# VHH binders against Probable acid ceramidase (asah-2), part 38

Target 1, 379 residues: Probable acid ceramidase (asah-2), of Caenorhabditis elegans (q09551)
Amino acid sequence: RKVDNPDFQPNCLVGGPDIYDPAQSEKVLWFDVNLDLPPRQRFQQIAKAYKKEIHAVFDVLNYFLTIIPGVNAWELIGNMTASALDKGMIMNPYRDEVLGIAEVLDVPLGNLVFLNLFYEMSRFCTSIVAQTEDNKDLYHARNLDFGQLFVWDIAAQSWGLTEALKKVSVNINFFKNGKLLFKGSTLAGHVGVLTAMKPHKFSLSMNAKVQPDIINVAKWYMGAYENTDLQFVMYFDRWLFENCDDFQCAREKIAGVKLLTGAYFILGGANPGEGSVLVRNTTSVQFERKLFDGANDWFLLQTNYDPDKDPLFIDNRRDPGNACMNKLTRANVGMKGIFTVLSSKPNLNKTTVHTVIMSVTKGYFETFIQKCPNPCWAF
Key: E = the ipSAE of ESMFold2; O = the ipSAE of OpenDDE; V2 = 0.75 times the mean of E and O plus 0.25 times the DockQ between their complexes.

## First folded at step 19 (VHH; framework vhh_ozoralizumab_d1)

Design k4 (at its last look DockQ between E and O 0.01; V2 from the best seeds 0.00; counts 0 for: pae O 16.3 > 2, placed apart)
Fold by ESMFold2, look of step 19:
Structure k4 (fold): chain B 379 residues (1-379), chain A 124 residues (1-124)
Amino acid sequence: as target 1 above (379 residues)
Amino acid sequence: EVQLVESGGGLVQPGGSLRLSCAASGFTFSYYSMYWVRQAPGKGLEWVSEIDSEGSYTRYPDSVKGRFTISRDNAKNTLYLQMNSLRPEDTAVYYCARDHGEYNPFGSEWFQHRGQGTLVTVSS
């Protein structure tokens, strides 16, 4: 009963020319973040380096919200978020980290905090974990799709927000006690991580649900969660990488945490068969998909829909993605193969900001800014 | 070793004012957000105010907003609480507390250390 978008057919690039060429990708810079510094100082180097690009993101959001005549919605949202902050809704050290960024950017604190929440709520993604045929490696990769409905540029045939977000994509090496603790990708101005890996230990990406728990977000703005343990997913992710050293630890903590909104956690480990998708609501695990669990084999692919529900037909990245992974075969799992699958339409689309590909066992972490040549799905 | 020493408490009439001080040592004071918290007799801890590491951001619960002012002098490693328009329900032991350096999503604690406290009694 699944129906592809009739305007565009899937296009799996497996079997064609080798498109994997890191030298042709736009460079995503690496920054070191020293967790031994006071929280207020940790992200200021990144904020200084990307000040103009972060302001461009703010400008896109502000422009979109001025489409309502006579209402400065960007200022109103910022003021509402500032009022919610007075109720203690963002806990340290993340509050102080955001304060440090706001100081450098000369932006209202409330608007910067809102941007961090907005990133939490709006992550459309394709995430893949795949086991190599020889069982020596597990690859973990994701497309970050972001920017739907934010100012279509007719001449460029692209989303204005998506293009702005490409320019704030950064990689971070997190250091603690003078040693590399973990690697992550994020968007400059944000203190969480979008995709992360502790080399030789575990990897994580999170996908948003298509319909997030918006009632909980509204309650957050109204102060209902004052002095509670409900967590933003992105802040919990950083805690995981700071406090867990293996797949099992991360899995157990993901299962037990209380969340502001539900999400899909795609977890990879260092040992054969350590690949899981944990489907979370706000309080518990709804279910888990695992590599080699009888229903799944050598790979897991997760988009933004519960696995037991059909995706909306205009946004079916699941079935084409699964088909392209099967065409790749287990024997060809690797950086080149996974990049090819994630560069195949519609998993690559006009909202795709970047692709991250990781290998926990090899310690590889690569981020690729994506382009989607026409014909290409708008989302 | 972290040391926080509160002072300035005492007996005051309703409507009066007090200024509490907290002398900090054993850590780099300017790196941390600081709190005042209080505990009325037989009650749990209640936060009273918060100030960030640079003194640029402050928070108060509705019960004290407009009456209490938190401040800090990073050159002297000292935290202050100016308490105006005091009421009998403000009677408590007041503690200076340092913010938690590391977040724990499975715990309910949002600060690491507190001092020994200073008693404020508001009665006529």
Scores: ipSAE 0.080, ipTM 0.536, lowest interface PAE 5.5, mean pLDDT 83
Fold by OpenDDE, look of step 19:
Structure k4 (fold): chain B 379 residues (1-379), chain A 124 residues (1-124)
Amino acid sequence: as target 1 above (379 residues)
Amino acid sequence: EVQLVESGGGLVQPGGSLRLSCAASGFTFSYYSMYWVRQAPGKGLEWVSEIDSEGSYTRYPDSVKGRFTISRDNAKNTLYLQMNSLRPEDTAVYYCARDHGEYNPFGSEWFQHRGQGTLVTVSS
């Protein structure tokens, strides 16, 4: 670690001053993506708008990947990813969408592909799905964290990456046939979605798993999955929202899809009790948590660990998060309440890029660029 | 308050060796990457070595690679720089610098936390 990680006590801002300001969400811009356009053209406007900032992300990654003496990992990875692309390991339309972005950015295609894959491997998150007291509404939120728990080096400049990613955070309205299909939050330069919602239908966030996924990605680079139907999770998310119209459909597709990496799928619906966390490996559902099922109550909180396992002692965002939600109580579930919880430490930490809060039933979708003031956890 | 105190500088002949030390206090030393930087007369700050918090990674510019070795003892809150095969162009004030907790490898602010420095003079 390059940043001091003091031994702090978790806090919970619930009951404190009002820190929720919807106006702050306006700092994250909205773009329209027309899915009826040729794939190469769909994301070019976003790439143009954030060309400089995306290059900054590349610079940070290059620095990070070249800190190992005698190894130019940046170049190596770029070549490998380019080869993977040539082998058709990125399926259409996503391949062509990425090609379109590459044309705008004037960057090596391999580096751009890596950028997309890097997110697949390195994201840490806190996701929450919660039901209101009157059972009329459901709120779904997530923090996106990039930090010290990266597989490359825990001492890497993760803080720099976090800041760079803040600058490329965008919201997207996806249109088809002239109508809004779904909303999503993503990073400029990416064609997948990180957090998404189809208003009055369903919402989704995805958390990465900690370790086993690295091996799978390495195998991918080596061509192990050539000519397979394995999906990148971010691309699958796009597909899901294009092909499902309700919670049950989404759940079934999530359960059955073959994935490159395992992940936690946090799913929210429009009906009472439609909240679940699907723990996925590459082939099947390992475990599913549901609202109001068994020991589960009115909310589910999921970080980057299996529900039946303890988190690493150095990365316990789960327990404090749960405690803070309990302090919030079901009566205070809403945009403000959930924002307050996700702004509480350590769920808010130095690696938190942004907070997204959604309500399927209300049609709300807000993204907040985050900052964790000192003292703050460095993970 | 962050305190860094460099020592070990002096006059040495070309081809000679010196070992610099830096005593750190006022922060959790083992949590931070540490650096050595130098400033020659009339020149700006030059990065000369980096070591991560755990001592797992070290980096050097080409100008000192193979000649300088950075190390640390976290138990003693001390940073070291072993300088071998010294050259006249190595003459400078050498500073121990801490990672200030923000990522900025392209800016001068990266080394804002540094000591008073120790002078190294390489001359025949």
Scores: ipSAE 0.000, ipTM 0.237, lowest interface PAE 16.3, mean pLDDT 87
ESMFold2 (binder alone), look of step 19: mean pLDDT 80; pTM 0.815

Design k5 (at its last look DockQ between E and O 0.01; V2 from the best seeds 0.00; counts 0 for: pae O 15.1 > 2, unsure alone 64.6 < 65, grease 25.1 > 24.2, placed apart)
Fold by ESMFold2, look of step 19:
Structure k5 (fold): chain B 379 residues (1-379), chain A 125 residues (1-125)
Amino acid sequence: as target 1 above (379 residues)
Amino acid sequence: EVQLVESGGGLVQPGGSLRLSCAASGFTFSYYSMYWVRQAPGKGLEWVSEIDSEGSYTRYPDSVKGRFTISRDNAKNTLYLQMNSLRPEDTAVYYCARDHGEYMPFGTWEYFQHRGQGTLVTVSS
């Protein structure tokens, strides 16, 4: 029997039943990472707790990458990454952090480092920063969409990688000098953060560009960036939370840093109007969109496309997301309202792993494992 | 204060071997990656080996790979470099160095700011 392709239209859930219920979401565990420990030890507790689930992610990637009979592409990619490591292309402390994870997992270092880089390059997201009507609160939220691979599970009608990544979603409290420094959401086995907040100070999410700097990544693999701290964005994100104490500091550092790849930085602060999307190439800011830089810019929404470019028609999360935020209205900005927008299709889709909602002003940080009931877009 | 003291240098003939030692003090040795670097007469510093804090990851440039072996004894706070099949091109002052341990996106790049005074290796007939 043939099954017709459904006709999928955007569906904004604003104005319907209240779907915000954090007690009913799957719990995402919190771990403490002490940055005062030797880097090798920092992530070993998480790696031990998620060893089986991290191996399941490896298995999905290995299955997808084993295309040519007699050639194990997963092993080849691991060997290529190990060769780049031999040229010193990952610097401490991050190299020692992944070495500590590799020790616990008993996996080749090159494959683990590749997984970390793969998480950097494959982040397709909807990020929102929004100011409440009374100007007292700023909210920052993100859907992580990950898993655009040809490992479709017909029985579950979902992406195998996406489902595996839900099981490795973790929250981290980062401690330094015996005190909480910042909070983040990440995937177990990863030493970067995907979404992070220094409570009452600033928040950050990073969205990948759909057109990555592939030539620069190839040069990185060949060791062509000698005598430089030039690295992937994920290391700069962590550095930022370790070295900045407010929105203005973070904004200035994001504007001035040299990066291996371009990215979209979505930055929220603790004071009214402190919300920006900085569109970066490798050397400079291409564009900056700011809250209240227009008659009714009380929110900023960023997907994976430059603001002066149209999204691909098969991946237009921008226009439905903007429409749904406008339907919410400024008066209803909050945890419930933002969750409702980010649970609306197609911003919620079959690749969506989780939603993080942060209140920068209140210091709240909540992660929701997402499910997209059928009918639902594949991406 | 970080202290690194190299020893074991000397004069050897081509094809000979030497073992360099580096005594470390003033920091927790087992927490840091360690390096050997060298400086030939009239030339800049050249990296020749790296070992991680536990000794499970080692790295060498092609010029010495297969001939030099880095090792560490964390119980004795000592770093070693076994140099075999020495060539005249290996003539240099050899320095033990500690990893700077920092990603420095806005800082000036400094090649191994924590290093000792060096030990001279001369390879000559």
Scores: ipSAE 0.077, ipTM 0.529, lowest interface PAE 4.6, mean pLDDT 83
Fold by OpenDDE, look of step 19:
Structure k5 (fold): chain B 379 residues (1-379), chain A 125 residues (1-125)
Amino acid sequence: as target 1 above (379 residues)
Amino acid sequence: EVQLVESGGGLVQPGGSLRLSCAASGFTFSYYSMYWVRQAPGKGLEWVSEIDSEGSYTRYPDSVKGRFTISRDNAKNTLYLQMNSLRPEDTAVYYCARDHGEYMPFGTWEYFQHRGQGTLVTVSS
């Protein structure tokens, strides 16, 4: 990385001024997606509404990927992704959904498909599931950290991609058969969901594992998984919320699915103790953390590292996050409390796009566009 | 401490077969997916096979698909690689590796932390 990341002291905001303002969540718009419509039509309204902002994301990516003289990596990646699409590597209905978006945006299809996959594969996060003191409610929240590999804007003191992604953050109500099926937070132009909740049933967030090089994504398109039946998590998560109605069902499906990439699945349910982190490789569950199990207590916090391994010293969001949750105490678990923790540095950092806070039991779903004031971790 | 000890390598003629073994210790073997990786002279580490913790799912790159078969015996804490129809290009040091959360297609194999000392397989006439 070109930007030196100073060693700041963590700053837990618990016990400080009230920074939780539910009105701020209204800045993130809600859209309805009717799953009974033809796939090509499902996301077009969102694409239309955010056409300019999505193009801005493309511009940032293009700029970054063309910094190497003589190589247009953006075009190359687009061509490779288009080829993958032609080979049927992206299944319906998601393929047709993306095609529908492409019709609206007037962008190269390959690049749009890549964008969708890129969001899926490069999601650095802090996720939390926590049980209230009276065991009646469970809260599930996540920070989406995205942009750390891209161009640092000195004037704005932020990552260009991060800022662009903030502008395309949206919430979606997914309907089927005329009824609300589940809620989700995503990025405009994306057909998957990053954070989702079926009210009074279960909630899910997915954290990526640390990847050293994004160019390896391109290698996949060159045939690393040719003739495989592996699924992308972005397809799986939508499927999961369409086909499961409770925590146990979701857990079982997460445990059994064969994936293109490993990930951390943070799962919350409606019943006491139904909070888990499933550490997945491509074939199985490597490890599972459960609320109130073993050394685990009333909350689980998961970033982008295996639970049994230390995070990189330059990216330790886990320890400060845990400390901040402990400072919060179980008695203060709620929308406000969890928001405060996830707004604390370094869980809040310059790459943080938004914070989502959910309560399955209460049916709450709020998304907040974030900003990390200086001094702040750049990551 | 995680220990992986490979065995079964040797010299074989093209078209021949070898069976590699890996003895695992220092961790709960049945909880982890296992891999075989190889490193040819002058090349980086290459993934050659994957098996899930229960042995119910296997995966191979096209380079070895149909020729190699990975299996495991959880009761014996042992991983196997049956290599058939060996080719000169299969010449490499073969390592047994434990899954530590890396994406297979994303090729961070050079930094794979949990692998043995390897066993040399030489395919030559």
Scores: ipSAE 0.000, ipTM 0.231, lowest interface PAE 15.1, mean pLDDT 87
ESMFold2 (binder alone), look of step 19: mean pLDDT 79; pTM 0.818

Design k6 (from e2 with K59R P61A; at its last look DockQ between E and O 0.04; V2 from the best seeds 0.00; counts 0 for: pae O 15.9 > 2, unsure alone 64.4 < 65, placed apart)
Fold by ESMFold2, look of step 19:
Structure k6 (fold): chain B 379 residues (1-379), chain A 126 residues (1-126)
Amino acid sequence: as target 1 above (379 residues)
Amino acid sequence: EVQLVESGGGLVQPGGSLRLSCAASGFTFSYYSMYWVRQAPGKGLEWVSEIDSEGSYTRYADSVKGRFTISRDNAKNTLYLQMNSLRPEDTAVYYCARDHGEYLPFGSWTEYFQHRGQGTLVTVSS
């Protein structure tokens, strides 16, 4: 178990007491979103339910963005984003969906859209796809780590943004033509999904790269992407679940889409061996890691670094995560085993907002809000 | 079947005004954002203006900001474009368009305007 971090050792909980108890997690509510409604109405129930909690997220971001006493930094960034939006930066139906949320929150559209861009670029994660020993099931799970750049909350011994984001974690059943189409986990206040599954078909999670494509972000603010086919990853993933019915379809579409910034796509399917990590730059697949491809075996683990790059020494979740998965063994792949690995440090850390565990084959989808007991990594 | 019928075009002198109308049928008008797009002779399609499904958000091309005003009446299923301070370069066939209704990550931006009428000609000439 090699870890470059000087102060804390990894702690793999495999082999210890059974900690898997979904009844003890904070409740993450389920909402139904009916895609047959006008886009403007689709998310208003969620926005009403989480209005106070979403404003708390805005307050944390506004504190970070305050630069001069007497300057309303949150209003300034909202106005800048609104000016960029006049160039058509978000296409329908997502623009109208965001309008509906902004109306309920009574916030400027520009501030809400900025929040969605911020989520796009800041998804730090550990994602795992693992095949059971009997080849009957494939599990897909992720820790969403978010908020390491914002003010430490001494009383909570955690990051203020992370704690606020826990309170806006929500699960969604997406319906079309009166039938369940797919399930996802997201943060109240935007219309993308962070982690999603079409039961018995495929599952997806997406991790941000540590090095975002800042030139593209700057160009976005200058209006360079008006009338362009560049996509926010979070919105593209919803399209996948609306337009694909299997792993191969999703994989092909992920390979072909043009993106605002690169990302890691962790894709799981319903058939044995259907697990991939597609490493994307803005235009193409840089690398693909697949279950049972000679270099990889029964599981894939992805954090926020390309496979040919070492993680920063203060953010090595890769090596401890891989070691803990190997300690688990293939025989113990399941909800309990995967939960134990993702509850192990440093994969569970003070920036972890929530944990999602899915099984495409069984149709299971569970979201957990966890606390990281001290001693615990700040990130 | 989506049906959109534009009217109100005609000949007008530079500096004049004109009001376009678009009658919509075959879909629930109040569910969709609506657009005006135009095509000058020998040119491609140009986006002009957008209004959301409830009329609370509007957006304009830089070439028409401050001169054109988009509006809608959901009770009458109609879309409007008030065009003031017209210039010769505003000469075009004007189309109203319904939003596609689906996200098109692999399509061209003009595909978002595929549901449009036959258009109404606006000619601005001295």
Scores: ipSAE 0.338, ipTM 0.714, lowest interface PAE 3.6, mean pLDDT 84
Fold by OpenDDE, look of step 19:
Structure k6 (fold): chain B 379 residues (1-379), chain A 126 residues (1-126)
Amino acid sequence: as target 1 above (379 residues)
Amino acid sequence: EVQLVESGGGLVQPGGSLRLSCAASGFTFSYYSMYWVRQAPGKGLEWVSEIDSEGSYTRYADSVKGRFTISRDNAKNTLYLQMNSLRPEDTAVYYCARDHGEYLPFGSWTEYFQHRGQGTLVTVSS
């Protein structure tokens, strides 16, 4: 399971052939989730549609988690998570939503809950917010990198989990009171959203920190946070989009929420200059980077490292990403341009599940299943 | 400091109507969804109604649906609850509330709505 990362040279595709094809985004299906339905019914349609593919994800996880011979870690984790659920540690309506999915999938409930929580722990990604030259539009995009800790398929030259997750990537229109409330990209079987946008209001993506708050997660499983108001970021964003209608509201909520794990919140708004990266620990904002603020310019790029710290030499997606954006220039900020940057190595790597590109001002939301051709970073 | 001050409560006969008001201060009112919650004697805090920041979305508990109407005036930093066809079971202290940015991990509305006023008593009795 140990993977060696080759020493490749970054390859910015800006100035190269046009690789942006909006038709490819149509491969990722859209589903409607009616938030007026009982929670148990909200995600059942998606679960039914992707039942087989979700099971494949479980299989990969089960295989990976079989670390110690004779110990069924997958079962143990499931039992722990189920216990947490029974103790009411999973907040509603998400608890009931997950229960609804469980009814469809015929999987242990604890494992399904774990799957949902697992995504919160391992969200490696590149997020970008960029302002157009005329200051009329903002683009917000992210690569979801997931799978680096799992089974490497030598023949396929890919991560097993990454490939499985590609097959469960979905887009969701969330409806409330008969109206579209917001759009999001997520993974089937998951009740949270990884990337989301309220058209003409604000957009959000969340990156995990490299230093995993695994300890906090473990403590959570052990009941250390019982009767606390600790929040899961993956559920928090759902709430955020239900309760906020602009950039400032979202920013304030992000700043004040108590979290199980720290994270980077990349936030985009509808007005010029409304782009921020909030570096969060569990209790407060450590740093905030804003467009056109201080040393910051017309774009912000955030990976999984604190802005004031160097990335690990084996996982430097930040510097090449920044360089590629600079090569793009502000004049070329758009769906095509941003897609090109996020399709450039090493921002595109073997763990990249999909690319999402949004424009709050334009109301654009496109998800692309990604593939990194060899040679490619494996991290 | 977040301040919410409810008014408009009182004694009313079954089938009667009341209009509650909530004056908000200490935060940007127009940025937040607002809520009405109530606590009946001997019962826990119950969610009643929700309205989004722009007033474009409203939601009601089943127990009050069709009878109560939530609205807001952002220019006046005021939240309203029009209560029609009141019933004895509607008797409670009604609170205007704002969420504190956290979910209900343990199913306690009291924990979720930490920002609420002192409440206004509504008594429905013949």
Scores: ipSAE 0.000, ipTM 0.221, lowest interface PAE 15.9, mean pLDDT 87
ESMFold2 (binder alone), look of step 19: mean pLDDT 80; pTM 0.815

